VHH binders against Uncharacterized protein YOR238W. Designs and how they scored, part 4

Target 1, 303 residues: Uncharacterized protein YOR238W, of Saccharomyces cerevisiae (q08634)
Amino acid sequence: MDEKVELILVPCHSIWKSSSHPSDNSVNLGQLPEYWHLAPFQYEGNDHLAFIKHGLTAIKLLLQRFDTATVIFSGSQTKKEAGAISEAQSYYFLFEKLIRYVMSNDNIDVPNFDNELRLLLKEVKNLLSSQNVNVDELFYGGSITTEEFSLDSFDNLIYSIYRFEEVNKKFPQKITIIGFAFKMPRFISCHAKAIDYPQSNITYIGIDPKPANYNQTQLSKYYDDLVQMEDKNALSLFSSDWYATKDRLLTKKRSRNPFNRTAPYAQNIFCKENGKRIEGIEDDEEYFETKIKCKMPWSSPRQ

## First folded at step 4 (VHH; framework vhh_7qbe_3)

Design b3 (from q4 with S54Y)
Fold by ESMFold2-Fast, scan of step 4:
Structure b3 (fold): chain B 303 residues (1-303), chain A 117 residues (1-117)
Amino acid sequence: as target 1 above (303 residues)
Amino acid sequence: QLQLVESGGGLVQAGGSLRLSCTASGSDYAMGWFRQGPGKEREFVASISWSGGYTYYADSVKGRFTISRDNAKNTLYLQMNSLKSEDTAVYYCAAGEWYSDLSYDYWGKGTRVTVSS
């Protein structure tokens, strides 16, 4: 087995409804918005198709890395109506189902997938076939796994790093994040910096939602609005609350935790002894300088 | 903090019409309607983008319900036509911020709709 050096992180954004059955006798592969527990703002852009692109891109990259990476789907049990299934577990189950479907069928034309998804699915099938990949080994051998306690994007990054260490017994030397392009600034400029992870060791692959049947003017307005709202509702907030321990970010985090779950990562300095997240950091710059800078297992030596 | 206030619920006969309203403090949110009937889980009804340019409906209400918004009045509407007994529920207004990592954002207290056969 090759040494695992790279974390391929897929932040999750919803829960797939594995028990939903299509009325047309087809297969539920997440291709319709009704197959997901979507929030109101996730319908306009067909966010569910972007979720599938994120996971397939992660699997494609894993295969191209010749198994020197671990794919981690990251997301907690965030929806009371879905019960005790996490965002991460639901993605894992969806992609296992989708890959098995692709390998067992000659015609892989999935209704309601766009052209980008159809091409990506064909690329993944070709890589699996050309490398003679055993699908059971791919999903059960530890190369694809879940991180099920993250409640925001900061948690996605830090908890997935600790989950990678839990699985592979070492911290990742490289991180590739596959998510929405409009969210790249918060991961690179806020989260990675806040935990002293070297930016030179992070790659971000951005795949955004795309509204159907919009003309160029409507599309430009949609993406401008995404960037502006991302700044207002996330990026500006993380600039003054680096660790999501206070104010609006903490309120949002609590709203996503209907089952009051606690993270199990023993080495995580952002959790208390009982597994609960730390709260109320008054001076993030002082906290970074005194607790984090040059003190993390992944910190770069100073020159 | 954003506050959502629903109104317009009541008792109506099957085949009748009713219009629900929801007042929100701002227009920077995608908005939606959800409902919870007796002994059922909360279910999605309809959503609308902040510009009003995109709408999406649950199959059970397509062709009967129309979602709209008036951003100048900070108000969301749900026009319900051809009401059925199965539409009996508490209807909730919801508002979400423009990023997909949220399960939900803001919810109203609900307004009750009872459809008599």
Scores: ipSAE 0.011, ipTM 0.443, lowest interface PAE 9.0, mean pLDDT 85

Design b4 (from q4 with S54H)
Fold by ESMFold2-Fast, scan of step 4:
Structure b4 (fold): chain B 303 residues (1-303), chain A 117 residues (1-117)
Amino acid sequence: as target 1 above (303 residues)
Amino acid sequence: QLQLVESGGGLVQAGGSLRLSCTASGSDYAMGWFRQGPGKEREFVASISWSGGHTYYADSVKGRFTISRDNAKNTLYLQMNSLKSEDTAVYYCAAGEWYSDLSYDYWGKGTRVTVSS
C-alpha cells in the first residue's frame, strides 16, 4: 500500500436525513433542503447542494491522489432532533449511497442538482470506472473515514489531524481543506497558525452556497452579507480567542454538544485524559509561544 | 444565551390573516420560521438574512406569507394571509449563527395556529 501523506478534510455543516423518502419513485440523495436538518440561514443559498459538492470534490481528489490520501468528514452529534447521528457520519452515509447510485445506474441525472453537481458526478463516475474502483474497498478500506467530535472549525482542523494519525499511524504532511470559500481566512490565518501547522502545506478548495434565480445585484449583496457575518460571528472572535476556550466561542461550543460527547484523542494537547477540552486560556499568544510553537509533531525544525 | 419568545398564534377562519412575532435577546443571527402540523415532521416556512435584505420562502407559502424583521427591536415577524386548513401547525421561531460552522441553532417553544373550516 502507498504511504498515506495527505489529509483531505471536509468540515460538515448539517445532518442528512437518511430516513426521509420522496413521495415519487426517485431516491433521497440529499438533493432537497427538506432532506437535511438545516439552520434558517442555510436555505437561501441552497447550502445543501454545496455540502454535496464538498464531499464529491473530496472523493474526486482522493481518486486523483493514487491512494496517498485519506478523506475525513468532520462534525459531531450537534442536533438533538437528529438523535445520535453525527454530521460526519451522515455525510459518510450519504456519499456511500450516492457513489453506489452512480455505479448502479446508466442515467445519473439527479433532479434538483445544478449543472456543477451534474458535471462533478459524471467526473467522479468516470474516475471510478476508469480506475476499476471497488466501492466496498473505497468506503471500508480506510481511505474515507469520519471524525465525530468536532464542535467548531478549530476542532475540525485539530481533531481531523489526530484522527488521521489514529487511522494511519502518522501525521499528515499535507492538508487539503474542501469547504466554503468565505471561510478560508479562518482556517489558514487563524486555525493553522494557532496549531503551528505550516501554511505552505495547506491547500484550500472553496465552494460557496449559491442562491437560485438571483440577479447580479442580489448575488453581490448575498455574498457581501456572507463575508460581513463571517467576520462578525467567527473570524473576529477567533482572532482574539485562538483556541475557542472563552467568551462567545466557548458558549457556542457548549451549546453544540447536546449529548455531552467527549473527544477520544489521547494525544490531543487541547483535551485532558477525561476527554474534556481545556478552557479559560488567558493569553493565547503566550500559550502559543510556550506550548505550541516549534513543539508540535508537524512544526518546522527550529533554525 | 439567546432567548426566543413567539407570540401571535390563535384560532382563525380559513381565508383569514394572522401576524406572528418572535422577540430575541439579540439581532446578530439569521432567523426563520418553521412549523409542525399534527402527525407531521417539522418543515421550513421562511427565512430572512441578518440585514433583512434577503428572504426565502417554502413553495407552499409563497405569495401568502411575508417574513420581516426589526433589528432595532430584535423582533422577527411572519405575516400570514389567505390562511388554509393545511397551515394549521405549531410555528417555531429559529435563529442561527449565519456563517458559523456547525449550525448553531436556537429554537423558541412555538406558538399554535389553528385554521378552522
Scores: ipSAE 0.142, ipTM 0.626, lowest interface PAE 5.8, mean pLDDT 87

Design b5 (from q4 with S54T)
Fold by ESMFold2-Fast, scan of step 4:
Structure b5 (fold): chain B 303 residues (1-303), chain A 117 residues (1-117)
Amino acid sequence: as target 1 above (303 residues)
Amino acid sequence: QLQLVESGGGLVQAGGSLRLSCTASGSDYAMGWFRQGPGKEREFVASISWSGGTTYYADSVKGRFTISRDNAKNTLYLQMNSLKSEDTAVYYCAAGEWYSDLSYDYWGKGTRVTVSS
């Protein structure tokens, strides 16, 4: 739809193993960590369950504002062992499978889903049923799509904005980001600012990983560690390297690109003519003032 | 830039013990051990936080394996006790930036453990 005005952005954090089959008669719906290509830090918090909550929350919001919103899963081909499948594509396929599962089954209690996921599945099923939603239209009609070139959270935001315009012929007037709560500061205080997207037009819905069977002291330490390491390894770096064109962030980005993916967005001013990202911006504030501020299609009117 | 090098693998009899080591150039990573048995996909074994304060284990190794780290030596350890034939695998050291933006991890080349009996 040309009337689409809201981008519902889901930054992806892993690749679902669609070809993994349970040894029993159950179905692979991403409910076990072995159904994902997880990094070591993603096991303690049951990050895979948070990924499923992010996507289901995005679909729930889409169903509540179907005529005005597009869901975009964002993430590139980041793991050699997964092959040439993107994080975004794997989320898309998982959620198509999961929605078809809940529409075909009366009992939607998936083993290893927590109570939050069970409630969310019930809410989504009720919205699909009450609105007589055609599942093929939902997934094949352009309301849910992928952005498959993002290599960091800055890319998640800027590439999904250009992907939204590619699909809907207009830039989003509103963005809802559904991701980890501990990552909210980088999206709001760093990324939106860096591209001159009005922060008043961004909503962030944060859903964090949740360790099972932890007491209150263990949970407090776990979340304190998340926030501290997020600051050390991401937020502080983006504060001094707004566009991920220098040092540690650029090295991280290159390491996440084993298939040498190149973003195709012609309007992306952060890419050179050959499609490669601009590198080595000497003064981010000057770059912002001279190239970005009040010059983007989504910039606020001149004040 | 981060290089992970595993060592300490070998042949051991069932019920025996073995300690694996992994060297890394930095201490600001959550680290873990994974393994891949003959004809199987890679599976999680254990993880440890950057500080060493939190550890998490797969149910199959809980109570038998202990993960630890010495950040001064940039070394990760896996102490394996009461080894079983089903523990036979190539063991991989992995390191990830603690909650980096996208799925990103460094992997070693692996060290082979064979448990006989």
Scores: ipSAE 0.344, ipTM 0.711, lowest interface PAE 3.7, mean pLDDT 86

Design b6 (from q4 with S54Q)
Fold by ESMFold2-Fast, scan of step 4:
Formats: structure tokens, sequence, C-alpha cells
Structure b6 (fold): chain B 303 residues (1-303), chain A 117 residues (1-117)
């Protein structure tokens, strides 16, 4: 039995509408924006297609590293209109449906998928077939699972590390994050640093939203806006609120928790007894040096 | 927390026009319009970037509806032309943080649009 050493983390950004059924003969595989509970800004870039690329890339990577990696979809119950279903659960259900679809059909051309998705789907189908992987073993054997309490990207990282330990009985020695390329700086420079996780043990695979039929000038403006808003609304905020425990980041975190869910990771020092996150940290650097650094399991020297 | 207030709904004959407005407590958000018709789930109509430079439309409304915003007035607009009976719905203004994993959905209470034969 190979030991599980790698966390393949997929931060989730929406909830798939599993109950939405097209009126034609097509199958709901998340290929249309109306099959998701999207925020307004997620429509222009076809963010839903990027979500599918993230999950398929994670599954592709898992198939190449089956005995050593665990895929974790990370995201809480963040939308009132979706009911009590997490972002992570909805991704898990979508990818199980999508993989079963491609294994049971010869023609896997999904309408509204772009060429990158069609190629990726074919690659995944070929890996599943060549390795004789049982789809039930893939989804029910513990190699793909969910983390359902994360409310922001900091939670995505720290909660998924503890979820990995819950499933595999040890912390990951390597983390591969598959998400938006524009979000890489916050994961590497802010989140990993905040928990003293070695940056050298993190690989980031970035797949950005891609507007359809945009010319070069429109694409340039789109990605300029993307980077500017990322800096304004996340990166600059995390630079001065490492743990999202104060000000704007805490307010946003609370607004994303309509069902008042609390993380069950009691061993995680960022959670209180009832799973409630620490709030009101006054100085992040002092807190890191005095309360965090010495208590991180992955930073402890071997004895 | 962001507050959104819609206005401009009403009764219009098929082929007519209506302009919906949504006043927001801030303008640093991507914004959009959604609608929910009788016996149907909520569906996307149109979205606009925080700067107003980028817009996206559902195929069912392309060429008929125009989304715009006035950030100085914190107001979002939806100009609806060539209205059809299928456009009958409660129209909701929605706002989200542009391209942040801290994105959240803010919704107004809706404004009713009825398109008669």
Amino acid sequence: as target 1 above (303 residues)
Amino acid sequence: QLQLVESGGGLVQAGGSLRLSCTASGSDYAMGWFRQGPGKEREFVASISWSGGQTYYADSVKGRFTISRDNAKNTLYLQMNSLKSEDTAVYYCAAGEWYSDLSYDYWGKGTRVTVSS
C-alpha cells in the first residue's frame, strides 16, 4: 500500500445545480452558467467552465499519482438559494456524474464545452481506461473527498490540510493547489506563510476564466480588471489580516455562512471547541510568532 | 452589508419597453439582473463589470435588453425592449465581489414585470 503524501486541493467557487434538467435530450454536466449558482461577476469569464477544468485537472493528476494523492474539494454551504448543500459536495457530485458519463458514452462531445475542456475530458477518459480504474473505487475509496466548512481561501488551505489528516491519518508532505492563476499570490505569499507551511512543498496549477469571442484588447482589459480587483478585494486585505479574523475579511466570511456552520477540526488552533474560528486578532505578526509558528505540525523539526 | 433596491417594474404590452433600476449602497461590485417567472427557477439575464466596461447577456435577451450602470449614482439599469410574454417575471438585482474568493451574493427583493398579450 503506498502512503498518501500529497493533497490535491481544489478551492470551490460556486454550487452546481444537480436538480436542473434541460428540456432537450442533453444532460446537465455543468456546461451552462444556468446550471450553477453563480455570482454576477462569474458570467463574463465563463467561470463555470474554469471550475470544471479545475476538477478535471485534479482528477487527471490523481490518476497519474493514484496511490500517493488525495483530491479534496473545499467549500462550505455558502448560498441560501442552494439550500443545505456545500460547494464541495456539489463539485464532488458533478465530477462523479461527469466521469460516469464519459465512461458510458463513446461520443463525449458536451455542448458548450470549449476545446480545452473537450481535450481534458478525453485525456481523463483515456487514463481511466488504460489504468482499468473502477469509477466506484475512484469516488468511494477515499481518493476523492470533500472539505465542507471553508468560507475563504485561507480556510481552503488550512481546513483541507486538517481534512487530509482526518482521512489519511497524517499531514500532507506536498500540496498541489488547482485554482485560478490570478489567486496564486495569496495562497503562496499569504496563506502558506500564515501557517508556516513550506512554500517549496506547494505546487500551484492556475487555470483562469476565459471569456468567449473576446478580441485581444477586450481580453487585456478583462485580465487587467481581474488582477486589480483581486488585489483590492483579497490580496491587500490578507496582507494585513492573515487569518481573516477582523474588518472586511471577517464581515465577508460571516456573510458567506448563511447556515451558521462551524468547522469540526478541534485540533486546528484556528478553531475553538465548537469549531468557531478565532476572531479579533490584533497583530498578525505577533500572533504568528507567539501562538502559531511553534504549534504547526508540519514546521516541527524531526527528532 | 450591501443593500440593493429595485424599481421600474410594471405592466407592459408585448412589444413594449421598460427600464428597471437598482440602487446600491456601493459601486465596487460586479452586478447583474436575474429573473424568476411563474413556476420557473431563477435564471440569469445580464451582468456588468464594476467599471461598466464588460457586459454579458443570456441568449434569450441578447439584442433586446441592455445593461448599464452609473457608478456616481450607485445605480444599475436594465433597458428592456421588444418585450415578450416569456419575459414576465420578478426581476432581481444581484451584486458580487469582482474576482475574489471572498465573493458573495447580495440580492434585492425584486420588482415585478408583467407582459400582456
Scores: ipSAE 0.280, ipTM 0.684, lowest interface PAE 4.7, mean pLDDT 86

Design b7 (from q4 with S47R)
Fold by ESMFold2-Fast, scan of step 4:
Structure b7 (fold): chain B 303 residues (1-303), chain A 117 residues (1-117)
Amino acid sequence: as target 1 above (303 residues)
Amino acid sequence: QLQLVESGGGLVQAGGSLRLSCTASGSDYAMGWFRQGPGKEREFVARISWSGGSTYYADSVKGRFTISRDNAKNTLYLQMNSLKSEDTAVYYCAAGEWYSDLSYDYWGKGTRVTVSS
């Protein structure tokens, strides 16, 4: 009966290794970097712990807005060595396992989790218990789902909007993105603008990676480097290639698609009739003005 | 278009030492070593930040292996000491662009290390 209006988007950044089992007989809940298919740059920040914070924060918000929100984990099958499992599907499986674990145990002190994760787990457990929402209802009721075709952050936003409509039969009126704080500018200033989604209808919750045992000086240098590398390798590129159809962004997108998957979303204007992505947009500003602006289902009603 | 070329693999006796090298066509990357042993999935070994100021090691190699880099030569090293039979694997150099969801894993073709006992 209640209408779903809010998309809670969690962009995914890795694939959890569900088949990895610790030699010490502890349970694999994603708490060690070895339990993920991490890139080298993701080790310094303990990025895997940030991924878990993103998902738990999304579930916490969902429980507070259960009748009106849908959580979508977004990310494709990006790693040949992981096989036919998407980033999104691996997050879904991990969070189902993690929530089942905390609901079945009185002591939820997971080794290698930091204080933020312990607090989030307690908050989620308390909300589930107080609202009488069981894990099967949470994961199988349609309130948490996956978007499994995104190959970059632009795809994360646009494909999750299409996935939300596929599941709920309406486009989201509000989007809450839970991701790295240093990535907020690309989502707000580049991606939302590129698809004419009102920035006033987007809330961004930023949770950054945090290196272990760094002093304040080391942390400051780490975050400064993080912002500079983000600008060099993503933000500046999206400023001149809004739809990731050219040059370096297209090369990256193709490299992240080892299984040559195509997005199945029927209303997707960024795909050709054969399901392949549109490539080689010569003038992104002209494309936006002629094909996107005031023409999207979520565009401002004033033309 | 980052290219990674590993070298230095070979046959070594248990308790011995070996140094692996990885030459990269660029320097603005966090870099690391992974390995894949017979009948096992690929596992993390060690990583280093671009400045060389931060390192992290898998527990199985901590205290035995040392990762380092020479940015002037665009070369990553893995010094392996006190080698064990379980260290037998193909060792891969990997690099990633800093903190971008557009980053993808750049991988070398691997170099084989066999530890006899």
Scores: ipSAE 0.013, ipTM 0.488, lowest interface PAE 8.3, mean pLDDT 86

Design b8 (from q4 with S47K)
Fold by ESMFold2-Fast, scan of step 4:
Structure b8 (fold): chain B 303 residues (1-303), chain A 117 residues (1-117)
Amino acid sequence: as target 1 above (303 residues)
Amino acid sequence: QLQLVESGGGLVQAGGSLRLSCTASGSDYAMGWFRQGPGKEREFVAKISWSGGSTYYADSVKGRFTISRDNAKNTLYLQMNSLKSEDTAVYYCAAGEWYSDLSYDYWGKGTRVTVSS
């Protein structure tokens, strides 16, 4: 079989309510905000539709790679109200349901999907049909899987790399991240740098939330607010706490872990064998220079 | 940890107005209102960005309710006009960071609004 060389990473942002049933004869495919455990800030942009775009784009890319990639949905059990269901597992089940729906129906127009989703869904259906894809092999053969221990975006990147190695017995030579465009700077300039993963081997595909019925002025203000808050609350914090081991970032990790999940990856240098995370790194630049730089399995040069 | 305290609920006649307030004891967050009516599941009402620059409303309240905030006081408001019997519910204040991967939801205990026919 061809060697798996690429990690297609989908950071997850919510938990799909698989048990929610429509009041009409429609199917729950995540198309309404009520079908997700959304945070208050996720309603305005129809973030749930962006989540579906992220996953469908990952599956599209996987099909175009002729199975030389592994799609990993990344996200832990972060919501007490959802029970012991991870963000990653809920995405996996949603996309399995959505792909089976697409393959079993001639009319694939899902109510409440926007034009981008309708086009993307048609593209995915065409790829599945033209390649005679076996849907059971797609979901059960290891080409699409979950990483269920990530509590923040730093975890999304590092734990998905270790998860890829767990599944494929080698580290990814290339990473494609499919996420929000406004979050690209934290992944590229903060997280990849912090773990010494070569930025030249990372592709980022950005798909942002899209408010319905906004004019150009309202859209501009919405995206300006997103970028400003990303800078203030995320980039500034990760610039002084590269590994999320102290202060506000550590407090947020703890608050997002109601089921006390710990990463099981044997090669994970950021989580101790007893299930405790590394905490309190005093000098991140010194830690990087002495413990990380040119010492990771993926460090450049790898040639 | 963040505490959210709602106030302003009460009994009001149909067509009347009511203002709800929610005071947070912590730092900057995106905020919103949710409600749960008799025999219903909890539903979204309105949301405001941390800067106050963006607001979003459920279709059932659009044009009647106005969400606003005072960041200096960490206080969220919901101005409810043209109230209907269908607006009868316990109203909950919610808060979270602007970005999902570094946040979790904070919830108040709720304030009851009863709209008489």
Scores: ipSAE 0.012, ipTM 0.477, lowest interface PAE 7.9, mean pLDDT 85

Design b9 (from q4 with S47H)
Fold by ESMFold2-Fast, scan of step 4:
Structure b9 (fold): chain B 303 residues (1-303), chain A 117 residues (1-117)
Amino acid sequence: as target 1 above (303 residues)
Amino acid sequence: QLQLVESGGGLVQAGGSLRLSCTASGSDYAMGWFRQGPGKEREFVAHISWSGGSTYYADSVKGRFTISRDNAKNTLYLQMNSLKSEDTAVYYCAAGEWYSDLSYDYWGKGTRVTVSS
């Protein structure tokens, strides 16, 4: 009924192993780290449970804003061992399976889920029931879709904006990003600013990984270390390479693209005519002032 | 550019022990061990933080395997005790950015472990 104005963005961080079957005959709903193609560092915090919280929170918000919002899972085919399945597509399939499971069962307690996940599942089930939205309508009606070409967090934001326009024929007036709280500074202070998207039109919902059985001292060290490593390996790098066209960020981006895929978004100003990403921007501030500032479809003359 | 080289694999009897090593060209990375058994997908075994202060284990190896690191030697270890035939696999050393969303940044070529009954 209403026009779509809000992008609910879920940056993806891994690929769910849909083909993995538990030996104990329990259902694979992403509840164990072994059900994901995790990087070694993602195990300590039970990052996989945070991924599920991100997606369920996005679906909860979508149900509250069904006529005006579109959920986009964002992430490319980043793992050669997973084959031709993107992070985004694997999240889409997982959440379809999880919601169907919840709607088909009276007892929805999933082993290894924490209390936050159990509450989110109950809230989503109640919203679907009260609004009389069936699972096919939720997943096949166009309100949830994938962006499958993003190789870093900058791509997550800009490619999802272009994907939103591809699906809805308009750019988003509002963006809600649901991701790790420790990554909020790069999205707000680096990525949104780099593309001239108004900060006042962005809401960030942060849900961090949570190590099991850590005391207060261990938790404090874990989160301090997350912030330190985030600064070392991303935030400081994006501060001097706004568009990931140089140095370590470009090397990281290339390592995430084993199938050499190129983004198909026709209005994407960060790609050449052949679909290849632009590289080697010598002065990001000059590039922003001359090519981006007040020139984007979402720009305001007062920024 | 981080390079990883595994060593220490071999043939061992069920109930025995083996220690795997992985030498790295740098130490500022979170590290882990993965394995791939005959006809199976690559699976997670163990993780250790960049500081060595925290570890995480797959349920199948918890209580039997111990991951450790010596940052002065740029070396990662996996002490494997009470080995079972199901532990037969090629073992891979992996390294990555501690907080990044990368599936893997750097991998070794693997070292073969065969556990006979």
Scores: ipSAE 0.013, ipTM 0.454, lowest interface PAE 7.6, mean pLDDT 86

Design d1 (from q4 with G96D)
Fold by ESMFold2-Fast, scan of step 4:
Structure d1 (fold): chain B 303 residues (1-303), chain A 117 residues (1-117)
Amino acid sequence: as target 1 above (303 residues)
Amino acid sequence: QLQLVESGGGLVQAGGSLRLSCTASGSDYAMGWFRQGPGKEREFVASISWSGGSTYYADSVKGRFTISRDNAKNTLYLQMNSLKSEDTAVYYCAADEWYSDLSYDYWGKGTRVTVSS
């Protein structure tokens, strides 16, 4: 069997409404914002189209690295109104539906997809056809799976690493993260560092939201605001709370867990015996030096 | 513990105007308006950035509705002009931390708007 070495991680940001049926008799492929449980800030940038780009890019990479890679969609059951469906599970269902649509239709023009999505969809279709990919094997064979307990970006990284080990019986030797470009600094400079995962073994592919019909001045302002608010609401907070165990980050994490779920991953050092996350780490630097540094499976030259 | 309280709903004749308000217990949020009509799912109406510099509207309300905010008062507004019978709905104020790690929304209890023929 080829050794699975690469985690292709897709952090999820919303829940797709699989039960929404368009009145115009088109197919629901996530192409309209009304097909998602979007937050207020996700409308301006057409964030739902970026979510689809993230997942399609992950599948494209998987098709290029099939023998060595596993795609993991990461995100918990974060919305009480959506019921017991996770962000990760909803992405999995969407991409299964989208790939089956692409393979069953000669015309793959999806209304409301932008030019980037149209090109990406053609690339994915060409790879699927040229490699004679069995769609059932792609989705049911373990190459694409879900991590359904993450409540923040730190969880996205660490829980997906443990989920990868659960599926493949090994920790990933390399990680490719496909997400928003403006979120790259927190994954690389905060999360990977906090768990002693080598930065040289991480590739980050950034695809940002893209407002329609904005001129260059409006786009520049939009992206500057993204970076500024990312710093204010996440990056600066993770700089002083590396493991999201205290302060504002813990409050946010608790608010995103309406079903009080706990991660079941074996070997997860950030959970207590009862499966609950550790809380109240007083000195993150001391915790890193004494519990993490050179002690993780992925920090050893043997891993 | 963000609290959102909507007000300003009521009965209005088609072609008329209403101004909805939403008072929040904090101001560091992107905010928006959603609505739910009789027998329909909740749908997006408008959103505004934390600074108030960027606004986005559903196609059904563009040119008729204006979203604005007063951060000094922690208040969000929706000015509704040229009201139509299809605008009849319960209107909900929503808030979110702009680009938080995971999308999580705070919602008010709603204010009812009825547009008569």
Scores: ipSAE 0.351, ipTM 0.701, lowest interface PAE 3.5, mean pLDDT 86

Design d10 (from q4 with W98Y)
Fold by ESMFold2-Fast, scan of step 4:
Structure d10 (fold): chain B 303 residues (1-303), chain A 117 residues (1-117)
Amino acid sequence: as target 1 above (303 residues)
Amino acid sequence: QLQLVESGGGLVQAGGSLRLSCTASGSDYAMGWFRQGPGKEREFVASISWSGGSTYYADSVKGRFTISRDNAKNTLYLQMNSLKSEDTAVYYCAAGEYYSDLSYDYWGKGTRVTVSS
């Protein structure tokens, strides 16, 4: 088998409602906001369509990379009303359903998908057909899997790296992150740096939410507000709490863990011997210099 | 921890008006209203940005309902006009930390609205 060297990471942002069904003969493929457990701020931009674009883009890249990449959907069980289903598991189920739909239908026009999704879906169908891809092998053969313990974007990166090693027996030499464009700075400038993963080995593909029927003034205001609040609620906080082990970020992380789950990754240096997350790192710069810098399996500039 | 407390529900005649309120412990959140009618799934009603400058409505309530907020009072409002029997539901206040990691949302316990003929 070819060596798996690339992690294609899809941070998850919601839980798909697999049990919701339309009142007509159409199928639930996540195309309506009602098919997701959305937060109030996720409606204006049609965030659910961006989630689908993220996963389809990841599958498109996987098909283009052949046997050298693994797609990992990352996100924990974050919503009590959804029960014991993780964001990652719900994305995995959605994309399995969507790919099977695409392969079993000649007309793949999904109502409420925008033009970008329709084009992307056609591109994925063409790749699947031209390569005679076995859909069972694609989803059950280990090329697409889940990381179900992440509670924030820092976890998304570090836990997916450990999950990749768990599945493939080696750490990723390259990481491609597919997520919101406005979140790129925290992954590149904060998270990768905090774990000493070479930024030169990370590619970020940004796909943002897109409000329907907004003029240029409304769009500009929407994206400006988005970037400003991203800075306030995440980027600035990670600048002073690199590992989310104290202050507001730790409080946020605890509130997103209603089932008190802990990551099982044996080599995860951010867990204590009992599997509990570390908390209260007093000096992040000192912790980085003494515990992280040039000491991670991926720190070496040669691989 | 953010707590959301709804109030203002009650019995109202069709064609009437009702104003719902939701008190929050902070105002740096995108906020919204959801509802769940008898024998139905919970559905979106309206959302408002942290500044109050942007609002979004479900098609079923456009032109009849108005969402607003008073950040000085940490209070979200839903002004409901021209009420219909189909608007009968338990109304829930929700708040999301604006585009934080993962969908980070808080829910109130709900307030009941009954619209009779």
Scores: ipSAE 0.307, ipTM 0.669, lowest interface PAE 3.5, mean pLDDT 86

